# VHH binders against q330m9: the designs that were tried, part 1

All scores and structures are predictions.

Target 1, 357 residues: q330m9
Amino acid sequence: AEQEPKELLEMSTDTERLLEENDLRPLWEVEKDFGNQFGGFEADIWKWEDIQASIDAIERDVPIADLPPGFQRRVAVPVNTGYRNAISNTIYVGVQTVSPGETAPAHRHGANALRFTIDGSEDMKTVVAGEEFPMRDNDLITTPQWEWHDHVNDGDETAAWLDVLDLPLVLDSLNARNTFENHELDRQPVTKSQGYWESQYGRARPFEDTKEDGIPGPFEGNCAATPPYRFSWKDTLQTLRQRAENDDPDPHDGYSLSYVNPATGQPPLFPTMSFRAQLLQEETDPHFHNAVDAYFVIEGEGATHVGDDVLEWSERDIFVIPPDEIHHHDPDGEAILLGMTDRPVFEAFNFYAEAEP
Positions, changes and structure headers below are counted from each chain's first letter, unless a header gives other numbers; antibody chains are not in Kabat numbers.
F, E and O stand for the ipSAE by ESMFold2-Fast, ESMFold2 and OpenDDE, each averaged over both directions (binder to target, target to binder). V2 = 0.75 x the mean of E and O + 0.25 x the DockQ between their complexes.
[cut] marks letters that were taken out.

## First folded at step 1 (VHH)

Design a01 (framework vhh_gocatamig_d2)
Fold by ESMFold2-Fast, scan of step 1:
Parts: structure tokens; C-alpha cells; sequence
Structure a01 (fold): chain B 357 residues (1-357), chain A 120 residues (1-120)
């Protein structure tokens, strides 16, 4: 929470006019406004029943094929009071559905993205950099910056998944324009067998950059690039269970696993965002930090206390904790959350801070 | 060598009609989305109408039913048919081209603009 500074000085009308006429502001007016760009940003929750009802309404009212190229995707996007284009000013979360026989056309962009499958099947595929990735419930699939991707439902059931992107940071904060390209085909050519990308990032891995399409620009070989990759939920859940059986929980995060960048073997998954699967069995201890935390409820129910607010969540709900708000989690029995945070941006600049009350 | 050249602007009476044309050269026209923007004195530039490479259209609320955007890929041209013109439609109209401008609000190429004045 930010406190407004006390009024410092009064200026004459002539002085105010002179400053305004010349696009100048005195230091104390500028200092007062720093950190207040998102003064209305609130803790908030989006209930799954409301998200589902909204997507169903979009499906009834809007023929997706009639939208311009690049808009031909059915997505319900949580938006916050402090930033009306996403859940926060750095992280975009959306719930996308693809009906039987539908295709979300091939495109690529500078923003990093992942897909966390809610309702999938073997016949629902995200195609990334030449490989078909079947979308299995709770699998996490990366569609990283500048990799071609499309989504094709060859099955008989509607598929749903969570899109997570750094769009607000890339497009609004950094103003990185001209970062989008449509493929000339709605479905990209499949040039890799299933499991190819995952196989390239084990203990033995290629030394060179394995991207099919490079990042456009003057520089090659930047080593932090995240590859296309699938994180199996079956494997992730087994590891979380073993951690819960063998280790003590973190006081704030419970039992957790970080999704690592397969090229480096290190978190964060993207330079701009990190992700964790968190298993909660007991009430956590309060803390606060300057990074945003957003959550998708994979399993269970409970509450998160944020300042004086209580967010009551259950399976498939999405919620967000704004910067510098004291918070803790209180699961009702066992729960598993997908945690998403812009913490890597803060760490890259040595700004990250956390404390207990 | 990339150029967008607008034409068809001018003075017209309220209730009248004008057709704006934009001729494009120097890029693969059929692969691009095209849009018409306008800017009145003292106001920010705003999207009036857009058309995708596939022919899908979008319109600003205040012009829906009055304006029609269309394209001719064989002639590398995009058009804005403006009917039932109002004084509030007075502005410089700009042609813009981009691969997905409606999503990012960014366009790769812009014309120099053509003035439309609606006055009695």
C-alpha cells in the first residue's frame, strides 16, 4: 500500500501555467505520482462458474472465424481494477476453448506464452515449432517467444486451457511494437515426431540453439531462450507427493516444484515470469513481497487472506495478490495451486524484496 | 519503396457521401490487414475501420451502418465508403497496413493522410 506524501509547497498560478506550457513538472509532483500508476490494483478472484458462463456466451454470440487474423481465438481474460487489459500490469492470464473441428490459426510473437491444460484429450493438440503436443489435463506446454504455434481440435469434445503470457510487460510497459506475425497457413507443417522437443533437453542435450525459428534481430546465440517443452502432470504430481512425504514444507509456499527453463536447468521458466506447482496441507505463515502472485487452483479448496480481504477459492478458480499486500493461504484439507509470478523481472534488476509483518 | 497513398478527400455537405481510396505498393498487399484512422484537430488518432487479409471487418461504433471498408487485392487498394456524413466526421484520414494491427494497435506502414471536411 502506498501513502500519499503530504502537500509540500503551493505555487502561483503563473508558475503552474509556465510549467504546464513547457511540459515541465516540479520534482515533488513527479515523486508523488511515482508508484501510484496502479493505485486501484486490488486482490481479486474469478470463479470458474463465471468464467465458464462467459466463454459459453462468447461461443453463442461470436463466430470466431469472422474475427480478423490474430483475433480468431475464444478467450475469457480476467482483468483487474488497476489494469483493465489483464490480471496485472505484467502478467496476462486467459481461459481459451477450442471446439471440435476448430483451429486457432498459426502465429508467433515476441511475448512468451504457456498453456496449462484444464480439459484436454489426445486429439486436442498445440502445435509448436513443427511438433504436435497432445494436450493432457494439467500438462504445461510452452509456446515461447517467436516460435510458431497453432491449436487444433481433431476430437469430439471441447478443450479448455489456461494461457499465460507476459503481454502487458512486453506491449505496454516496454512498448515493444511489431512483435507479432501470422503464418501464411492456418496450420503449420508438422516436421518433428511427438516427444522430439522434450528429448532434446534431458541430461544429454545439444550445445547449439535448437530453435526452428530464431528471434528476429541483430543478435544470435542469446543463451536464456526457453524452448518448446511439455511438463507432464503425472511426473510433476509424483514428485510433489514425494516431496511432501520426505521434506518439510516452506512456511509460505508449502511443498513446491519450480518449472525450470529446460535449456538452462534453472528457474525461471521465462526471463519475465516464473511458475510453481504448490501443494498445501496446512495454513501458511504471512509474508509480503513486491512481486505479484497469481494463482490457478489445480485441486482442492481453501482461502487466501490478503490484508483485510479473504479470497475463497475452489478448483479452477483464478486469483491474484497485488504487490506489498500481506498474505497467507489456508487450505481446506489438501490443495494444489499453480503459482505464477513476475518475480524474475525484480530479481534481474536486484529489486526483489520480501518481509514478514 | 513502401508507399500508401490516400485520395478522395475534400469538402462535403452534411448528409453527403465520399469514397476514400488508398493505393499500396512495395509489399505483399494480400497478406496484410488494412485500416483507416482519423485525427481531428486537438484529438488523438482513432481507428475508424479495419479489414483483415481474409476480408473480416471492424468498425468504430459511431460509424457503424454509415461507413463501409473494402479491399481489392488485384489493385492493391483499400477503400472507405462514407455515407450520411456529419460535422463530427471532419478529420485527416490515414491509411495503415500491418500483419495484425488490431491486436497490438501497431501498424507497419502509414500513409500521409487526406483531409475530409464536412461543412455547410
Amino acid sequence: as target 1 above (357 residues)
Amino acid sequence: EVQLVESGGGLVQPGGSLTLSCAASGFTFSSYALAWYRQAPGKKRELVAGISSGGSTVYMDSVKGRFTISRDNAKNSVYLQMNSLRAEDTAVYYCAAGVRPFYSKSYDYWGQGTLVTVSS
Scores: ipSAE 0.000, ipTM 0.113, lowest interface PAE 21.8, mean pLDDT 84

Design a02 (framework vhh_gocatamig_d2)
Fold by ESMFold2-Fast, scan of step 1:
Structure a02 (fold): chain B 357 residues (1-357), chain A 122 residues (1-122)
Amino acid sequence: as target 1 above (357 residues)
Amino acid sequence: EVQLVESGGGLVQPGGSLTLSCAASGFTFSKYALAWYRQAPGKKRELVAGIYSGGSTVYMDSVKGRFTISRDNAKNSVYLQMNSLRAEDTAVYYCAKDSGLRPFYGSTFDYWGQGTLVTVSS
């Protein structure tokens, strides 16, 4: 709380001591401290040239293969002024690179994660839940909670992708400790053919099999859990183009598609985070909401106005809009953004609010 | 307390067959997933086959159609039937008990057998 009550009564030293000795605090001291644990976080932008320079510096100075198990990943993490562990207090975004012949060793964690490919190839793989997923430019691949995952570059070009996780919410807000495990092997066993996980969530689905102690998936009757899955950019872009040709844009989001949970067929992709591909052709209308919006610029250039600030962005930039700030987008020509938001958390507890100024 | 004892390894000709057995004790066998791993000289340990408490199975691609994992809860035993053996199958084979976390996709193995050697040579 920023506002101090002007009519606070002064307590005697004996009263203060009595409360302190019994681990008690008066209401007015507790009330003013609510909401101040993380400080404020602000609108901010991370330019691709700065991210790339930082990753290059890590590669030069840090022998990541010599780091302890679980830390052997080359990642540059945007961190906000008011919250120095991630881009916001709910969403973590990182840019990871893997050089030719390099492996990011197998691990798993309670946090949900996805990989949005920036520079990929058929020889660059995210291996998750026993399947090799080739990382193709702008494909989105899920590595859901507790699924083993590793990244292997068997190609001749350096790969880059965006990691998006609900780490701040899971680890800092909920204090869900002991949610990380390293695999005994750097590369997990491959037990599924390529395309297996995608094939299990079509119109014909296995629902009769119930595996004890297994991962809830296509063989279980409960299909609520988000599976390992690849969303093809070719299909996503084609659908965005068709919407732009045939439909009216949303005044705030332009033409958009939500990445759905394949197990339910509905957003959000994760209980904690939802994701949209947004095609912008015109300046959007201003609005504000209590959910955080973070963005990765897939294509194009433009600006986003946040309160009195202007964030000027171009391809591969990352930026964030804090809660309750009036904002709108102004693309310079056509642009495509990956939108990332913690809105599902607010909706689950009936806290979500939005308005126009 | 918890013990896993492998048997059935040996020397076999290419194209031959072997059955590995793992006798388990010291835990409620029917409630846990079990797996067979192997390790060849100079290589890391790899999962060959796994079986869930309910009987569902998983296999590495190179052994699908050739190997079969099974369990007998009444005898506290897990088996690996290996057919059409190849020189590349030469390794020490280990029986492993899952700790009760999500088996084989997010499993933690808390006990391992001592291993049994399988040599495929002409």
Scores: ipSAE 0.000, ipTM 0.117, lowest interface PAE 19.9, mean pLDDT 84

Design a03 (framework vhh_gocatamig_d2; at its last look DockQ between E and O 0.01; V2 from the best seeds 0.00; counts 0 for: pae E 24.8 > 2, placed apart)
Fold by OpenDDE, look of step 2:
Structure a03 (fold): chain B 357 residues (1-357), chain A 124 residues (1-124)
Amino acid sequence: as target 1 above (357 residues)
Amino acid sequence: EVQLVESGGGLVQPGGSLTLSCAASGFTFSSYALAWYRQAPGKKRELVAGITSGGSTVYMDSVKGRFTISRDNAKNSVYLQMNSLRAEDTAVYYCATSYSGSGIRPFYTKFDYWGQGTLVTVSS
C-alpha cells in the first residue's frame, strides 16, 4: 500500500522560528530531503565527436606550458547535471590528452586512479611506482593510491586516455580531503625495469615474505591494496574471447571479464571501483541496481535503454546509467564496453542491491 | 542560485552590429568559464563562443573574425560583440556557465547553467 504522503503537518511560524534558530528540523522534512543533496542524476551520453572537439578547444585555449606547475594536464570531463563535478558522485571520468613531447609531471594522491588508453603507442609511457608502462590502445593501467606517477609522450602522435578516479566519492560524497603531493621532479626516477610489477603479481611469485607494506602513504584500512599493474588489451581480449566462445553470457551483462586486483586475484580492482570488459553480442535483459554504471565504448555500436531514454552509442562514447534505473543493452552486432562501477562501495557495507523488473 | 540574464538582442540588418550582454550572479564569476550559445529554429543549440576564467577565447568557425566574446569580472558580465551579421546568425542567443569542482583541474565539456536567452534577428 503506497502510504499516501503524510500531509505535512503545518507548524506555526513560532515553531518554525524556534527550530531554525536552534538548527533543528522536524523528521518529516529531513526525511524528505534525504537523497536530494545532489541534483538529479540522469542517464546521459557524451559523444566522442563532442569530446574531441572539446579537447581541441581546450588545447587551443590552454597550452600546457601555461598551466600552473603540477597541473599541466588537459582533461575534458563529462559531468552529470546533478553533480556538476563528475559523471557521478562516486566516479570521475576524464579524457586526457598528451601531445608529442609533452610531460604530465609526477605527482601522487590519495585517490585511486587508472588509465584506459584510447589512443596510445609504445612510446607513450605512464610511469607508475618507478616503472615505465607503455600505453597501447585499450591497455588498462592502474595508478594506485599514493604512488608516484607521470605521463610522457615520446611518440609522434597525440595520446588520449580515460582518467578514472574515485575523487567524487572522497571530495563530494564523503566531504573529505584528497591528499596530494607534487614530485620535486617533472619525471620520477625510473627505478624498476619493465615488467617488474607484473612479475610481483603473476602466477609465479617471489617467496619473499609478503612485504608487510600495508597501504602506501599515511592511510589506514582493511582493504587489499591495488598494485601498479598494466592489463594488456591483447591478453584481456583473448581471455574475453575465450569466455564468449566457451561460456554462457550473463543475461544482463553479456560476457564480462573483471579486471581483478592482481594481489588478490579477485574483484574489485580498487576498494571503491570495479572495472570490467564487457562483450555484448545480443540484446540483454533489463535489470536495475543501486550502483552506478559508467561505460566507455571500446568497440562497436548500439544502444542502451534506460527507463524511457535511449542512449545510442558508438566507439569511444561515454555514457552513464544512474542507480535504480531499469536498463538493458542492445548492441548492433558485437560490441565491447569498459564498465566502471562503484559497486564495491556498496558491497563493502552490504548495501548493494540488484533486481529484475 | 546561479542566474544568467541576457540582453541586447533585437532586429538588425545584414552587415549590422549588435552587442549582447549577460549579467551573472550566484557564483564567483571570475573563477569560471562563460560561453554564448545560439539556437535557431529547428536546429540544435550550438556553441558560438567561449571564454575561460583566464581570458582565453574560442569561437565557432563561422563567427571567427566577426564575433568577439569578452568578460568584465568587476561587473559580473560577459559580452558578445557581433559584427557583420548575417541572416544565418538569426537565433536565440544564450549565456552559459559551468564551474569546476575541487581537485584535479578539469575542463568541462558541457555548460549546464543557462540564461533565458535573447533573440537576434538578422533581416533586411
Scores: ipSAE 0.000, ipTM 0.241, lowest interface PAE 15.8, mean pLDDT 88
Fold by ESMFold2-Fast, scan of step 1:
Structure a03 (fold): chain B 357 residues (1-357), chain A 124 residues (1-124)
Amino acid sequence: as target 1 above (357 residues)
Amino acid sequence: EVQLVESGGGLVQPGGSLTLSCAASGFTFSSYALAWYRQAPGKKRELVAGITSGGSTVYMDSVKGRFTISRDNAKNSVYLQMNSLRAEDTAVYYCATSYSGSGIRPFYTKFDYWGQGTLVTVSS
């Protein structure tokens, strides 16, 4: 048995005042605050019955037209105790609703966004960069940075979908200001035929395009900017089923497909976030990583074990796994999840890490 | 620089309990995973239980439900509560960390830095 190291380093009051007067802090005080600025993150789950009850209540009380100019979108936002503005400090998830006859006005912003349809129809449209995209159940539609977008419900049922954005990273961590613009019109002009943006991203594709307001077009040179695009659930599910019939599952993700950037043909869908559809048929193996994983349950039910905690999920639930938590999935029968992660940020800086116990 | 000091080992009868403690120093304890390994006579070291910086735990199948790993970041300590001990649990128990002294926080658990060990004997 040896003497213990000094447990507490104390400075004189005069030294503390000197540092404070000069806006200086000693390293041992600053170091312990790194990584604790946002209070940490906890595994959590938002049950669809609670989300549905909440959005129904908001819909009764708050017509979109009554919201302040510039903020005319009715959204319920899951917030983690570690970061009060979103599900995590890098990923924002919201459930947006638009009632029959309502319009969420045209705007654009520097943040990347996608819409994953929960309850849609042929008459519910997300209008992006001049094209009307009908919002069909489980379709994924991108509204990438600086593209005009608005939402119009010409149908007779309330529509609901997931908004997924890199807002916390863009606005809080990078402090990127002046990243939002309202359109002069509530609804932008429709200048493209339905299916236009999908048609432009095959093996033959346009190479040149006109810039607007100094913002590069998606066809400029080798620009990898994510375009407006619709990923059909019918096609995605068919491919996922064929993968399950012909391939071995990943031990952690089951059978999966990554939503690729159509401009590159490769993940990530955005530089800041990647997305996958995962089909689970059996309990997965435990692992952990420094990236955040958030999930939306597309179909089925099951549980995700996070340490000693169990998140029991069913269709349309949203849940999150914080960094460095050992986890695995245990589906009850077959389930399909939409996985969302900030992993691309970690990979860009060469510090993504993943391990098995 | 990294120091791990185990304590709490001893002789215990089958069905008894012991709590092992590991005191850590020389690194930012709260940022690293810790684990308990054991080595029985004639066997290789094996992972008994692990705990990540976020608090997630993993256990060897033969100790699930009997052993509990926990950590106290304020005390720079990790613990292994061992209940319903069996003769097969007899081994030298080692505390280990994923921190190799590099100053980089690894999220992956290559537990290749061990303490000196503490002997646990389960015998009548």
Scores: ipSAE 0.000, ipTM 0.257, lowest interface PAE 17.6, mean pLDDT 84
Fold by ESMFold2, look of step 2:
Structure a03 (fold): chain B 357 residues (1-357), chain A 124 residues (1-124)
Amino acid sequence: as target 1 above (357 residues)
Amino acid sequence: EVQLVESGGGLVQPGGSLTLSCAASGFTFSSYALAWYRQAPGKKRELVAGITSGGSTVYMDSVKGRFTISRDNAKNSVYLQMNSLRAEDTAVYYCATSYSGSGIRPFYTKFDYWGQGTLVTVSS
């Protein structure tokens, strides 16, 4: 097989000095560094046992009140070897806990966020835009851009959940700053009855002859805002089982449900991220795509093959598949995964690509 | 605890002026929209004027040019300057804020917190 010849270019010391003195670089030096500014983005897995041990250690050593304002949250963050701040360069995942009687204080920010409940109860709540949302196991609750949110544990056991945010995209790729504000009160006033936000988007809805809704906060945009909303696990699981009984599985993803934006009835849930619940009952066909996939294991165990690597997972593990890697899933019996992806970003740029090997 | 306290209401002759004020506490005042509503006897409550967290204003048509809303973030206060008052301006005036949002949609924004109101009576 043949490869292109390599060329070596030399510049005089005087030319190198002139460029350096004026903060200039020749294109061929800059071009070879594109995509190599950080370590490679890798497939990886974080086992729940290790995550739990790390969170327990944080809880022993770090009183939540000693953290800086707006960061008074105990979170263990899966980080990719090549990125260091998050599971990928676009998606942040963290595992957060709140002990009985504690409150993670109210704040708001420009990044999109959701909470996927790992260990919850009726008395563990995320309070968003005036409504208390109970956090039951495997519920998904949105905390949209610029909406006040706090987390309150009035129960008798420590609660845990998955935080998923577009922080790396928002802060590191698109904007070096996040708009952020602490509330004067640790717990925002509850101003809406439970079920208010759901009622705005259910099967029967208030009739409206006009709607004017913008992206919350100082931002401008042309996408429908994501409302505060709770996707109950009971409803999600029931629907997955109906799909398994009546539909054919997708060859790559099994039986899936998209967590759609309730205001549009369509994916993506956020302009930057899509989420799905996937029921796997058999080995899937391999494929690859240029968007990242990250997963949390809701139920079951199995393996995901990524190139020559094998990620062996079990319940509550978190794993990530980099762009362009050939992969497929091989559940041991039945498994359910929460899938998360930056695919909406790629689609917005007309850049999404997917293929089979 | 969120509190809104109106003052400045009273009896005034047609063509006169009043300034209403609303002192706010218990929330980050600079981050929220504030509004004045009014309710006359036998009529529904209506938006009079609103001001966003960024200082943009809206007015109902019948008060444009006569009323001015303003805010002072340093004093946590919102004001309604009412000039050229007419008999139809007689109402109880309420200060309101949407604790969960910063914008104003004149006819659709839900305001969660209200003051007790201050009566404005315009009569000869």
Scores: ipSAE 0.000, ipTM 0.094, lowest interface PAE 24.8, mean pLDDT 82
ESMFold2 (binder alone), look of step 2: mean pLDDT 80; pTM 0.812

Design a04 (framework vhh_gocatamig_d2; at its last look DockQ between E and O 0.01; V2 from the best seeds 0.00; counts 0 for: pae E 18.1 > 2, unsure alone 58.0 < 65, placed apart)
Fold by ESMFold2, look of step 2:
Structure a04 (fold): chain B 357 residues (1-357), chain A 126 residues (1-126)
Amino acid sequence: as target 1 above (357 residues)
Amino acid sequence: EVQLVESGGGLVQPGGSLTLSCAASGSTFSSYALAWYRQAPGKKRELVAGISSGGSTVYMDSVKGRFTISRDNAKNSVYLQMNSLRAEDTAVYYCARTYTYKSSSGVTPFYEFDYWGQGTLVTVSS
């Protein structure tokens, strides 16, 4: 049966006409429409073999050079039931490919983005703010708001990576525009040696007493900007191993590391999204929260229980957990997940809530 | 679909005892917090007792020492043992289910309920 009683209220045709003539609606009609703008949001999973088959088909049919100007990126986008543009109403996840000899041309935009490498090589680069970032498997590379970026494959194999952006939040939930600019050149000039951006945020680092305090581009805000940065998988793995050897796991997340904003040393990585690496060695305890969780399986296999659903995952699968659903993870042995969440938005509004059974 | 069915209500004399039961359907009963509420005619519905998934209990002040909430996860049931009943305990008693919430400020049990039973009447007459 229904959770709340159905209410029936009938108005005269004269009253209905008067309201319609004046662009007014009674509260009880507008309340029924709240929370239904995006349809139902569901737990779901995209298996890598299906993603790979779809990417292979796109590769055969759609060379980057044949795409319209401004859309010269080949991306397969996991989409949720009830919201056909992205994995959720706040987070966009896509699988992008660039084949040998192709360039995804330089541009910049207001939305924050990162790249998590799936199939990479030393000669496949994302070029950000003057530095070539080789896309090595499981590295996380930021392409922050208003920084020039292009993707260049000078190697001999097709590269693939995960794009994660706050586009649905910006464009649909906040109903704002994504400010955008194409570079005059397809490949931006390389003005920094490899490793420059990473080196600026080490334990020994430049004194930054003269750096600008502004947000890049035409934007204003109170949150610190995110710099271009590469989080190497080797370093992430080493840290996870140290935690597993020395610490107790979190009951819900296992051994978790946050990909922090390098400039602040604190989460979130972007004002709108947080990212974490989670090493799971045992079944976790159930909980739920009002922020969405999306996952990419870095290593291993297992299952995630979401209410009455069971999402059985293996390496490179992508899955999503809706807000307010009880969930927990059950790895087969050891697994490592990339976690993605819009929790920072909820925290900025003093609205984040989490509970345990 | 979750269904909560209360039973065990009836007429009892002051000072008497009564045991209320709530049978729950659903495969995840052990994951929920459960509570008993009551509503007397013309009065607001009020929390009587609650029990978390981990077994922690809370009671309204007027029933402490007289009422005991318990759960049996193997039987998908929650119980309210009511002793030393008084006329003011006369009400319809409802079983309710929720999760314990952990807000950014901490855990506050029983503050949102998503399913309710149809209620069972308890009458204490003298």
Scores: ipSAE 0.000, ipTM 0.207, lowest interface PAE 18.1, mean pLDDT 82
Fold by OpenDDE, look of step 2:
Structure a04 (fold): chain B 357 residues (1-357), chain A 126 residues (1-126)
Amino acid sequence: as target 1 above (357 residues)
Amino acid sequence: EVQLVESGGGLVQPGGSLTLSCAASGSTFSSYALAWYRQAPGKKRELVAGISSGGSTVYMDSVKGRFTISRDNAKNSVYLQMNSLRAEDTAVYYCARTYTYKSSSGVTPFYEFDYWGQGTLVTVSS
């Protein structure tokens, strides 16, 4: 029972001064302020129409070629009303576009990232760790920490995808810095053939080259590293369909397929974020948890009930469910969602909790 | 809510100096990069100068040696000292807060996500 913050007791001026001079606060004031760092987290939805209009406007006003080095990124960023920096305090989602002939220059960073392709093509490539990954529609491609990556559109259509990063967790929630490096070249050298990284993490794996399962870069930790990897939608969907045809749905999440860490074969994909494809065919049962759920609508339409709010979503919409809010999904027909969650952060510290009303 | 408020703009003669100030609200000011942008009439908004949370700076070529960006974390403020002003410096100047990416060398900041102020007009004219 969240104890209602006790009414502030009046202190003498001398006591207030003493506390102020020593950078001290009484417990009842501190307790009241806990949980209010970001001004509230609200359920919200961003409609694709609005996102598209916004990103088009950005493209119009800000040609990539006119941007100075290090700034060649055009992204529309859903920002939660309470937080205003990202969709949540742990997860950043952006919609990035790259027009024909454009290149987002090679760089790397400490933050974990992935790309989920909204509008892709065979000629749209994200180059990660020396391999050119085609960005086909609904492909999910990891951009692991400290791996060089760039984006090149050699096609004739503008590409769009979700950038998903744990930047808010690092920069805001943990109040830390993100390590970043620009490559000397706009495009990193392609040193791996297509399919290389996939081949490293299949059922048949190289015997000798146990790549030192170390964390790339200067980082230390006790979590498994995430390798560069492309999850093809074709394969993902096939597997998801198999589940829908042969297994029982989760009462809350429907038919869920987790994007697992290819190295471990287990969730989470990143130490800080898990991703799943969710196929919904029926209304789900309500539940709540202390993790954040962000969603991208891959296919279909429906609504998500969050407390007293109803988020009506359609294809390519983005919406977010705050922690501890009772919620359930109500698809209109069949829908497929990309679920993004910070659940692994909680699990890592034995803080995750889920319950039914 | 993050708010950025610029001040210090005005009319100045060529060769003159002007200092812009921007006060930022919100938490974790020290963890963010700050930047000045400008937009001249009929032109696109462009980065003028940036300063990382660690104090690393970047400048557009045309203002190098003339402009200096600095920050005061205690005051949640960023400044742009503009010297030797030219007519081509005439623009609305915008303050921005952005995520900070510190390079491995600590020399080159990267800015990705921005909040913007309302802007302040700088007019350089004889």
Scores: ipSAE 0.000, ipTM 0.232, lowest interface PAE 14.2, mean pLDDT 88
Fold by ESMFold2-Fast, scan of step 1:
Structure a04 (fold): chain B 357 residues (1-357), chain A 126 residues (1-126)
Amino acid sequence: as target 1 above (357 residues)
Amino acid sequence: EVQLVESGGGLVQPGGSLTLSCAASGSTFSSYALAWYRQAPGKKRELVAGISSGGSTVYMDSVKGRFTISRDNAKNSVYLQMNSLRAEDTAVYYCARTYTYKSSSGVTPFYEFDYWGQGTLVTVSS
């Protein structure tokens, strides 16, 4: 027989007042509130047509010069019902645009970031740690912790890209304040040749936990920081298609390729977030996990089933699967997704768990 | 989420047989792993038998060779055929949708999240 949960004890008004006056709460009231601080997260989708219309409206209505110092960036940010500052309570996704002749000024911060190019060109640059990185469609460029970065559009078309950062985790959950610095110049000096950072992390690459001129500590381990780096879409797509041609798909993720930390050759790309290019040809098997999955549709169309919801997606759409929701993907033909997850945080503390039917 | 209803319990003498049935409501059943659990008075609930979506089965040691779990996806049903029943098999039997739970501590097949049925009583006596 079903048994209703036992009702919690009701305290006298005097006892409630005594606890309240002393900033005390009993365990049974505190325990039921853990996990509910940010509200419920929902599966959701942001259609590219709506994102584009919103970005175009921002571009018309908001001159970049009218934004406060430090905030001269046009970004449309998908926000979830449970956390109205980002797509999830750990991962921030934004679509940034820079019009011809505009500069997003140089800054650095403790948050990890990457740029996944949507509409770019050879004349649209992200400048990171002294190197100009041309923003080519579907290239992934890292702007890791505390590296100076700025964005300059010397081209004739508006550029657009996906910003992915661990801002909610860093600023809200960890309360890591004062982890932001503006450069004295809008554009940082270019001190490296194009291709420099990429050249340092080939097959014969640095594989040491030492900083330049540094000496590793006895217990610092082999935890190398993520460098500035460009993952070429041409190379990524070629490798992904080779996997599809030669390997069996993962039942949940299809054919996938992880963006690795070039210094270690291992995922995750950042300590807090991992990223995959996922090629889907067939319907995947259902599962769920406590980590969040967010997606950007690189190519194709299809649907993702999340609990009782069906998210119908096409190229450039952004969607999110909240924790503990059973899900699977159903591509209409071939599709390629950029998968983004906070799974590394869970794995670092042995919290990660997944389940399948 | 699928709702499950157990039936087929009753009173049998030692050495007898019973077939338990579990019927699912909802559209999709074939993709789920399903299991039978039991709970005797004063004891913890225990996994008796499980069957995956692919048809692989597991059994607790004390019922191996005596119990058989099967599924009929066309009828949205799972069955537990119980032969050579013993007094220690007396319990309320529950069917549940289960998951393969994977964590840093290992893999736990046929992990149940919720009990969805009222159960069916099996009494082996006299």
Scores: ipSAE 0.079, ipTM 0.540, lowest interface PAE 4.7, mean pLDDT 84
ESMFold2 (binder alone), look of step 2: mean pLDDT 74; pTM 0.743

